# Designs tried in a protein design chat: VHH binders against q9y6x5. Part 151

Target 1, 379 residues: q9y6x5
Amino acid sequence: LPPKLLLVSFDGFRADYLKNYEFPHLQNFIKEGVLVEHVKNVFITKTFPNHYSIVTGLYEESHGIVANSMYDAVTKKHFSDSNDKDPFWWNEAVPIWVTNQLQENRSSAAAMWPGTDVPIHDTISSYFMNYNSSVSFEERLNNITMWLNNSNPPVTFATLYWEEPDASGHKYGPEDKENMSRVLKKIDDLIGDLVQRLKMLGLWENLNVIITSDHGMTQCSQDRLINLDSCIDHSYYTLIDLSPVAAILPKINRTEVYNKLKNCSPHMNVYLKEDIPNRFYYQHNDRIQPIILVADEGWTIVLNESSQKLGDHGYDNSLPSMHPFLAAHGPAFHKGYKHSTINIVDIYPMMCHILGLKPHPNNGTFGHTKCLLVDQWCI
Below, E stands for the ipSAE of ESMFold2; O stands for the ipSAE of OpenDDE; V2 stands for 0.75 times the mean of E and O plus 0.25 times the DockQ between their complexes.

## First folded at step 7 (VHH)

Design wa38 (framework vhh_5j56_2; at its last look DockQ between E and O 0.44; V2 from the best seeds 0.00; counts 0 for: pae E 5.3 > 2, unsure alone 63.0 < 65)
Fold by ESMFold2, look of step 8:
Structure wa38 (fold): chain B 379 residues (1-379), chain A 127 residues (1-127)
Amino acid sequence: as target 1 above (379 residues)
Amino acid sequence: QVQLVESGGGLVQPGGSLRLSCVASGFTFSGSDYYAIGWFRQAPGKEREGLSSISGSSSDYTSYSDSVKGRFTISRDNAKNTVYLQMNSLKPEDTAVYYCAAGEYIRGSDYFTYDYWGQGTQVTVSS
C-alpha cells in the first residue's frame, strides 16, 4: 500500500494544556505513538503563517504569508482572514500537497487547512472543502475518510483543520478553567471520534496521523492595553495589522513615525524593519512593513478602544505560551516515544520523508525529527 | 445575505413573561460551534447591553449576563433556524428595544464579532 499521511490541526492548542487538563483519547493516541512536548513555531505566532510554515518548511519571510493581515504596496492587494483566495499571496512557496499530487498515481485531500482551497501555482488540492466555519468536525472527517478510501488516483496526503481551541481561547482566555475544560473535553472527544472512524474503516494501522497545532494562547486583560492613538495620530500611518504585532506603513517620514512610537509604552517593542531581531527570521519580504510593534505577552494594542478578547497569540515565538505540541501515530512512527522539542519548520521535511517526496529548499532540519521515525537510527 | 427577524415583543406587567424569537436566513447553525446568535437590548439613553448568546449547532455553548442570569433562557430550534429568548420575572428595568445579532468566528480572526443585526422589537414592562 502506498504510504499515506493525515495531518490534523486543532488551532490554538497550547502545549501545556496537555499537562493541565485531561485528555484520555489523546493520551491513548500518544501512548501508541509519539509526542513532541513543545513545538517552537515561527514569528509572528499567527494562524495563516504557521499553518503555511508546517506545509512548506519555511520561515514566514520565505513563504510570503507573513501575517493574517497583509498589504502589498506594488499591486495594492490586501490579504485577510476573509480575503485569502488570491494565489498571489501563496505563490512564494510550494506546499506539500501540491508536490504530492503532482507525483505519479497520487492525489491530495483537504478539509479546510489554510491555502488548500487556493490554486497555488495553478494547482489546487485534488479534493478539498471551501472554507466554511459552519461545517462540523464530523462532516470534515467524513469527507477526508471518504477521499482516503475511494479516490483514484489514491489520496496519499490529507489535511484536516479545526478552529478550536483557538476560538474559545480568544473568547475566554487560557486561564478560564471552567470554560476551557469544557472546550478541551469536547476536542478530546473529537480525537476519539477520529481514531474510532479510522479503525472502523480499516485505515488505522496503515495511515500515518499527525495531530498538531499552529500556536498557543496567552491570557489578556482589560488592564493591559496599549492605546496607539495616545501616542500618534492615526492619520500619520496606514495600519496593516494591529495586535499583538502591529504592522505600520508610515504616511510621513519613517523616522518621525518611529520616534513618536518608541516611547509609547514600556510594554511594547518598536522595530524598524532592519532592526527586527535576527532570531525572528522576519525581515526579508516586502510584505513585512517598515515598522512593527511587538507587544509584551498578554498586552493588547488598541486604537483608543476597549478590547473584548481575553486571550491572544502572535507574540514572540520564544514564549512557551505560544508553543503547540505534536503527536503522531502510524507505521512510520515509534510507539510510546516522547521528545522534548522541535521547530515547526522541521515537520515539513519529516512529512516529505514519510511520503517519499523530495523536499523543496526549506528551513527545516530532518535530523531534529529522526528519533520519531522507525526507519531512522536515533543518535 | 444574512437576515435576522425578531418577534414576540410587547407590553407586559412586572413579574410577567415574554418569549422573543429570532429567525435567521442566509446562513445555517448546523455544522459549526463558531456561528453565534446573541440577544442585546438598548434602553433610552443607555448603551447597548449584551444579554445572552448561543453558539453553533450545540446548545452547550450558552452564556448570560449577570443582569438576566436565572431569569432569561436562550434556546434554539435548528430545524427552523430560530433562536429564542424566554424572559421571566420581568422588571421595569427590562424595558428596552431587544435585538438579535449574529456573528461568525473565521479561522485567523483574533476575535468574534456580531456583524449582522435585526431591526429590534420593543419590550415594555409596566403596570
Scores: ipSAE 0.118, ipTM 0.601, lowest interface PAE 5.3, mean pLDDT 90
Fold by OpenDDE, look of step 8:
Structure wa38 (fold): chain B 379 residues (1-379), chain A 127 residues (1-127)
Amino acid sequence: as target 1 above (379 residues)
Amino acid sequence: QVQLVESGGGLVQPGGSLRLSCVASGFTFSGSDYYAIGWFRQAPGKEREGLSSISGSSSDYTSYSDSVKGRFTISRDNAKNTVYLQMNSLKPEDTAVYYCAAGEYIRGSDYFTYDYWGQGTQVTVSS
């Protein structure tokens, strides 16, 4: 039987939540599998970009999903949470579910993972759910497990996405222990439901399952605001994305816009596109705007508006608060093994290996995950 | 289509209590885990301030600003499609127009945007 893999994402699950809260179901999952304590995600540390990096192994500049809000100057198209269905935005890379589905006697399934409800390279998952936040985890799980169990050709790769704890992190802030405890308890219960469902269907022993996230969450405050209107008139530029990484499209001379912004706040770095630090791998794409503003951790870029968020993400990907975790279980993985860190792009070549797929060119390093796998030598 | 209507405001003495109501039409509070109803207030010459919120889920996640924590309580009645704000131990500083708002979280927005607002109800705390 071909190997099977289920990739699960809980959006905005900061790695250190595992140290600060109780997760009996997840801990049991980890005990029987592997844990990567910290996953260094890609810059910017946002939902769409990082989820696509997981399934492509590419930095954002390479796969072309460079933010949750994008603008293409040539086509004048916009990308956003409410406008993400155009294959134009996704076709700069080939996600793993497409690669998998193009194989003989294999199919892919997806429950609301970013990009899975879009035909990419004229291929869409054989089974998928259109994104709808109102659909319960239970329903998503039921569909995924049904497809994994009963499909022909068999579903050999599946994705499952859930919006928590990101939504609550934004709403309450990650330091709200009272509310976040309840939210994270619910997440752990959902993991319990997932495991139980897989056992009930007889999938648990043979299915490889990865539970991960795209980014963490940092605490924000009304006392840490950067008001752009204090530095530059909004008529001088178009705002493509706002906080904590603002994407600026100048309406006047770029240099003039830059000069007005460069000293706007000591808590914000201003970069011309060509001066963006190399470590971000966030330069070589036309969808990256001419000027980007990067706020310091916990600072919020605003216009003459108040922020309703107490938590946010998107900051420097070297910050621990931005890092998610990865846990895995199944025949491909060791039992009771913990690893300190990997890069989020490393997940792709690992998944390809597990599934016996030839990976597309990617930025991941398979060597970083060898210690997680039973069929590999670990030095 | 969606409307929020506040009621329950009025004049009250310091130390007194009021119960505000927000009746929603055009949507149901319990329709999604990512729905929330919030109470806001705006005093003359001041910015609008968030006070409290409650989720649209059965788990009833709630939040309170420090300014009202321990004094105000938010609650929901799904049958009446109404959210309440019980305000106790009112102070002169609580004098403001109080607004009810409804919002939703959407994947990839990273915003909890309140898209629908009531007309507001005046609360005056004075001796």
Scores: ipSAE 0.235, ipTM 0.631, lowest interface PAE 1.9, mean pLDDT 93
Fold by ESMFold2-Fast, scan of step 7:
Structure wa38 (fold): chain B 379 residues (1-379), chain A 127 residues (1-127)
Amino acid sequence: as target 1 above (379 residues)
Amino acid sequence: QVQLVESGGGLVQPGGSLRLSCVASGFTFSGSDYYAIGWFRQAPGKEREGLSSISGSSSDYTSYSDSVKGRFTISRDNAKNTVYLQMNSLKPEDTAVYYCAAGEYIRGSDYFTYDYWGQGTQVTVSS
């Protein structure tokens, strides 16, 4: 009865991969659905921040997940990819699964979307999997489809997260055509499996499905390193996050640290927190450190050592290499419609509309996604 | 839980070949797309150097360092849960202890972290 939505993320799926590789299953999905060619993500262009922006419709400074590595000076708490389960970090926003469960007695299901295994405002997804990278896509899909069919109250919002092509993008770089063609073909096959499973279970005709990603990927090189140790001694600061956006907590006067960093490399911008460009919407949160370093695209910040990464993200969100795409199919969406660009924060109010939920205040603009929807005028 | 056992090292003449094997236990290649196996080496007085890696559960994604590209080939046998490093055209500068390591990718880590290491196998290239 109620509308249902499955939100799928393939981490690190750069928008222009769609133009450089063949995706027969994804193209069949798009043929009877919609494609947004570029999604302008939030700064910084990292996994945890952008996944939380998708489900809250908020800039990072507003939802509080401002990086993959964070430090709170008041509480002395640390956040990382291996220490992400303290509700403290997630409580500055209300994600859509919480809103879904609190309005009209609906259930939510989650297969490893960031934040879904954490109680946020004392509410956790009705059905969820604790994060474990070794769990197959097939097992995640089996759980999600079981919960979509066998739940009371009904599961109306479900999420599915997959780590590729981000893992391979980092390891091989996006310019490694041999390895990237293999990983992207496998992702396309997983999309085919997803559609086939939904059809076999009788879910396909009545389920809205969004396939998207949090960011893109750019090529890095051992020839493009910025050695912070050549700029400043470690005794002067605590490093909260390194690359490509370094978060610096001074141990001495902030101005002195800034002066040592500001002209160290022509391939890095150095900002006092107050001087961070307004267009980033990355200033108004205590978790943003007093000094932020932003490397130029393809440059890696290091501490007197080489980098093993051949690809990275986190760079300026105006860069097309940092942009993911969005594809969608289902009763809420037009068929065969292409749209050029939306902001990643626009996804949340669109999803609330599809589910009939009242959105929490957010930074998205519903008007930007109206052309995708059958019940809206965009002629 | 994860254990790695290297074998196949030894003494070989310059221009010769060796095949190293790494047997993994505590995980299976067919069950995980996020476990990568890497080959590393360390010569006396030098830092540990990454040489090659293989990842993926059903499709082989491979990488090689410039120092070994074209001479070394990584492969795996999923049924035996084993990774091989075929080393051809060996040079005296290839003399080192060779290590097998298992890496895992987790969301937000931005790289494979090699947390599980074998004991190493000695390769000596001399006449």
Scores: ipSAE 0.495, ipTM 0.767, lowest interface PAE 1.5, mean pLDDT 91
ESMFold2 (binder alone), look of step 8: mean pLDDT 78; pTM 0.794

Design wa39 (framework vhh_5j56_2)
Fold by ESMFold2-Fast, scan of step 7:
Structure wa39 (fold): chain B 379 residues (1-379), chain A 127 residues (1-127)
Amino acid sequence: as target 1 above (379 residues)
Amino acid sequence: QVQLVESGGGLVQPGGSLRLSCVASGFTFSGSDYYAIGWFRQAPGKEREGLSSISGSSGGYTSYSDSVKGRFTISRDNAKNTVYLQMNSLKPEDTAVYYCAADEYIRGSDYFTYDYWGQGTQVTVSS
């Protein structure tokens, strides 16, 4: 039987939610599988960059999805949610579903994972749904399970994306225990539905399932705003991305813009591109702008306005609040094993191993995930 | 799916008042964690300007642009699934087509992007 893998993402699921809220269905999943308590994501800690890092094993500077809003200085193209289907933005890497379809006689299926509705290197996921936030988790799950059971060549890699708890994390903030308890209980119930559906369809015993996320969430406040308009006039620059990492394209000399910004707020670091810390691996790409502003955790960069958000992400990837978790169950995984930390780029070579695929060169280290796998020694 | 219908525009003298209404269909405010409603305007030859927004299932979060702060008030009636913009102390500079827009959370949304727009309602402030 060829190995099969379902990769599930709950957007913005902060790792420590597992310790602060009740998850009976997820805990039952973990009891017979594995848990990685913290996944250290890539910088910037945003949705599109980290989802693409999971499926490519690459830092953002290498895979080219460097933000949710970006500008390419070489081609003069602008990326936004309305233009996310231009293959240009996605072609700097080869995601696992493309490798799965090209190396073996296999199909891939996708319910709204970023990039799966785009032809990348002239290859689109064999089965996919165009992104539509109005489509329920149940409809996404119904399509994925149908494709897992009724495909030739067989679907061996499938992805499922859900927008919560990110949407609620932004609206209410992660410290709103009442609203977050409600949202996280709904997610746990969806995990229960997922497991039950797979069991009813006879998929559960032979399917590897990974449940993970792209980033965490931190509490924001109207008391923690950085007003960029108090630092610099709009006529001096074009704003490519705003908060909590601002991407600045100067309209005048770069050094002049930098000098206007560099001492504006004690809660923001201002970097010329070449001075961005090496530990971020966020420098070597034309889509990274000449000046980057990085707000301290919980601070929001604004343009002479209030912020509607009570929670945000995008901050320094060393912050535990930015870290998701990873849980997995299936024939490839040990039962009842807990691991402390892996890097988000390590997920890709692990998934390639499970599927029997040769990984493209990547920034992950297979050794970091060996203890999770039954066919590997932990040392 | 989601539909927005504006009403309440018209001709008014400087210093006058108007109340705009935006009726939403395809979702309910009390049942939706994902939607925010904003008011925007666009005068001929100018960029579209954001004026005010209201969000959350309770309607607890409101914002205003500096050009209208203190003169305009946004409010919501969840039972009628309607958002209002009360416009006071109107100036000739307020002359524009006024749009109601709804923002649905989408993956990668780290700021509100308004995806659903009404047809607009004309507001003219002149004598």
Scores: ipSAE 0.121, ipTM 0.557, lowest interface PAE 4.1, mean pLDDT 89

Design wa4 (framework vhh_5j56_2)
Fold by ESMFold2-Fast, scan of step 7:
Structure wa4 (fold): chain B 379 residues (1-379), chain A 127 residues (1-127)
Amino acid sequence: as target 1 above (379 residues)
Amino acid sequence: QVQLVESGGGLVQPGGSLRLSCVASGFTFSGSDYYAIGWFRQAPGKEREGLSSISGSSGGYTSYSDSVKGRFTISRDNAKNTVYLQMNSLKPEDTAVYYCAAGEYIRGSEYFTYDYWGQGTQVTVSS
């Protein structure tokens, strides 16, 4: 029987929430499993890019999902941050569920993970739910556990995605302790429900479970706005993505657009594509625009308007506020082990190892996750 | 189609109380934590002001503007698909048309957007 893995994402779960709030169910999970305190995500620190990096082990410039809103200059196609089902956007990489289905006669199952309702390289997850935010966590969990127990060929890789605490993080901001404590308590209760359900169905002892997230959250304010309309007229450019990383496609000379932007605000950095810092690994893709604006932490780029966001992400991936955590439990993992930091791209080769899959070429380093695994030496 | 209908407005004396109701159709509060309902008001010659919001499947997540904090309370009844705004210690400056609005959150979006609005209910605080 092949090993089984359930990968769970709570969108926007900032790592330091674990230190500032109580999580009795998650702490019980960690006590008999492993905790990675910080996961250094990829730039840009957004939902679609980082979820695809988790399952491909690739930087955004390599897997092609470079933002939640994109434009491809070669094909002239546009991508929105909603559920876009054009395989073109996803075909620059092979996600783990595709590899799982093609390397061995195995099934994959998915509840709402980005990309799982799209045929990628002519392969869609064996079992999946079309994205619908109105579907409860309980219904997603019921489908996943049904598929894990009742599939032929067997489901060996399953994913479960939940929109909180990202939705509330944006709405209330991470410094709203009253609302965030209620949101995070509910997430902890959902983790308790997940563990209880797996135990009741006889899955718990033989299933590897990873609980992680794609990014963190930082506090924003109406006092920290960058009005792009004060910098440059709309006739000079097409806006591909706005905040906190603006993607600018010039309609006139690129240097002229750059010169209008470069001194507009002390709270954003303006880069020609060639000048984007190498440490971001955010340069070598046609979907990365000729000029990128990167706002400082907590600053919001707007078009002569207010922002409703009290929290945001997308900022520099060196910022601890942008980092999620990773917790895991199961036969592949040590019990009661804490690790400080891994890169988000390291998750993919670790998951391939657990499932016995040959990973596609990737940017992860298997050695970074060895100490989490019982069958490895952490030398 | 999402629809919101406000009721409970009217004339009240300073220091009095009113309870506004917002009945939602086309979505359910128990279906998702991502349906947020907000209360807004607009007085003549002023911009629309956000007052309070409620979200979460249990109705546990609430916020209030400084102008109404301690005087107004938002609540909901999931079985009736209704949100309430209890307004106490009303002042003449609370005179406005009161609107409820609903927003949905989807993965990859960066905030609740209030895309659905009711027609409003008039609240007048005077003798």
Scores: ipSAE 0.239, ipTM 0.603, lowest interface PAE 3.4, mean pLDDT 90

Design wa40 (framework vhh_5j56_2)
Fold by ESMFold2-Fast, scan of step 7:
Structure wa40 (fold): chain B 379 residues (1-379), chain A 127 residues (1-127)
Amino acid sequence: as target 1 above (379 residues)
Amino acid sequence: QVQLVESGGGLVQPGGSLRLSCVASGFTFSGSDYYAIGWFRQAPGKEREGLSSISGSSGGYTSYSDSVKGRFTISRDNAKNTVYLQMNSLKPEDTAVYYCAAGEYIRASDYFTYDYWGQGTQVTVSS
């Protein structure tokens, strides 16, 4: 029987939530599996970019999903949630489900992972659900487990995506202990449901399961706003993305726009595209705009108004508040092993190894994850 | 078909109390954690203001604007598919049409978009 892998994402699950709240079901999962305490994600620390980095092993400048809102200077196309099904945006990389279907005569299944309802290089996930936030976790889980058991060719790679704790993190902020404790308890209960369902169906002993996330969350405030309208008149630029990383397309000379912005607030950094720090790996793509503004942690860039977000992400990927975790269980993984840190791009080559796939060229390093695996040497 | 129906508005003296109700049909609060119900108000000559919201089947996650925090309480009855706004210590400044709205989490915008609105219910706080 070919090896099987289920990749689960709880959007916006900040790594240090594991230290501040109780997760009895997740702790039971980890006891007989592995935990990576921090996953260093890619910049910018946003949902679509990081979910695509997990399944491609590429930095955003290489896979082309550089933000949740994008503009391509060559084709003049705009990307938003309403048009995320245009293959153009996703075709700069080959995600693992496409590789799984093309290298091996195997099927892939997806419950709402970003990109899985899009034909990428003329290949769509064999089984998928169109994105709809109203669909319950139970329905997503029911479809995934049905497809894992009842497909020909067999489903060997499956994904399951859930919007919490990101939705509540934004709405209430990560420091709202009352609301966050309820959200996180519900997530732990969903992990319990997942494990129970896999056990009841006889899948648990032979299935590799990875539980991870794309980013963390930090507290925002009405006292920490940067009013962009106080810096520059809107007639001088087109705004492609606003906060906490603003993507600025100048309507006048780029240097003039830069000069109007560069000293406007002590709580944001202003970069010409060529001056974006090399450590971000966020420069070499036509969808990265000529001027990028990066707000300091917890600061929100606004247009002459208050922000409704009490929590946000997208900030510098060196910030621990932006880091998710990774937990895994299954025949490929050691039992009771704890690891400190990996890069989010390292997940892809690890998953390719587990599935027996040849990875496409990528930015991950297999050596960073080999200590998690039973068929590898740690030293 | 998503529908919202508000009730419970009326005339009240300053310092009084009212409880607004919002009955939802076309979806259930227990079935999805991503449907939020929000209370909004609009007074004549002013823009619409968000007051409070409730979301999540597991915990009834709640938020309040600074203008109403401590005076207004949002709650829900999942069996009746109804959201309540308990308004205490009412002031003349609270006079407005109160709207119930249903929102869905939009992943790319990192926020809830309120696309379904009720007809509104008038609240008047005067002597």
Scores: ipSAE 0.354, ipTM 0.669, lowest interface PAE 2.9, mean pLDDT 91

Design wa5 (framework vhh_5j56_2)
Fold by ESMFold2-Fast, scan of step 7:
Structure wa5 (fold): chain B 379 residues (1-379), chain A 127 residues (1-127)
Amino acid sequence: as target 1 above (379 residues)
Amino acid sequence: QVQLVESGGGLVQPGGSLRLSCVASGFTFSGSDYYAIGWFRQAPGKEREGLSSISGSSGGYTSYSDSVKGRFTISRDNAKNTVYLQMNSLKPEDTAVYYCAAGEYIRSGDYFTYDYWGQGTQVTVSS
């Protein structure tokens, strides 16, 4: 039987939630598997960019999904969550489900993972669900497990995406213990349901399961706003993305726009594209705008208005608040092993190894994940 | 089909009070897909401004814009499927059409999407 892998994402699951709340089902999963306490994601620390980095092993400048809102100056196309189905945006990389279907006589299945309802290089997951937030976790799980058990050629790679705790993290903020405790308890119960379903169907012992996330969450406040309208008139630029990383397309001379912005707030860094710090790996793509503004942790960039967000992400990827975790269980993984940190781009070459796939060139380092795997030497 | 109907607007003197009501049909405030009800206003020649929101899930979370914080209070009556905006210490600058909107949180995490809007109710603060 070929090796099988189910990759599960709970959007916005900040790593230190594991220390501040009780997760009995997740802790049982970890006890017989592995835990990576922090996953250092890519910049910017947003949903679409990081979900695509997980499945390609590439920095955003390389895979082309550089933000949740994008503009391409050559084609004049716009990208957003409501306008994400044009293959143009996704074709700069090859995600693992495409490689799985093309290199091996195997199928892929997808329940709502970003990009899986888009044909990429003329290839779409063998089984998939069009994105719809109204579809329950149970329905997504039922479809994935049905496809894992009842497919020819066999489904060897499956993905499952859930919007929480990101939605509630934004609404309430991560420091709202009363509301966040209810949301996180529900997620732990869903993890319990997932494990129980896999056990009942006879999948648990032979399936590799990775539970991870794309980013964390930090507390925002009405007392920490940067009013961009106080810095520059909107007639001087087109706004491509706002907060906490603003993407500015100048309508006048770029240097003039930069000079109006550069000293506007002590809580925001202003970069010409070529001056963006190398450590971000956020420079070498035409979809990255000529001027990028990066707010300090917990600060929100606004246009002469209040913010609805009590939690947000997108901030500097060196911040622990932006980091998710990774837990895994299955025949490929050690039992009871704890690891400190990996890079989010390292997940892709590890998954390729587990599935026996040849990875496309990528920014991950397989050596960083060796200690998680039973068939590898880490010392 | 989601429908929202605002009421309670009118003419009031500076320093006065008004309570706006927003009655929802086609969904419930404790329901599945709709997590926020918000109040917005738009004065002639100005852009639409967000004022306050209340969460449609358990625990009911509220937020306010700086321009109305301490003067306006949002509340809900789940049994009547109604959201209220209590407006105190009204100023001439509060004169606008007030809108109720219902929305859900979307995957991108960048914003709440307010897809369902009422027709608005006029509030005039004048002596």
Scores: ipSAE 0.015, ipTM 0.348, lowest interface PAE 6.6, mean pLDDT 88

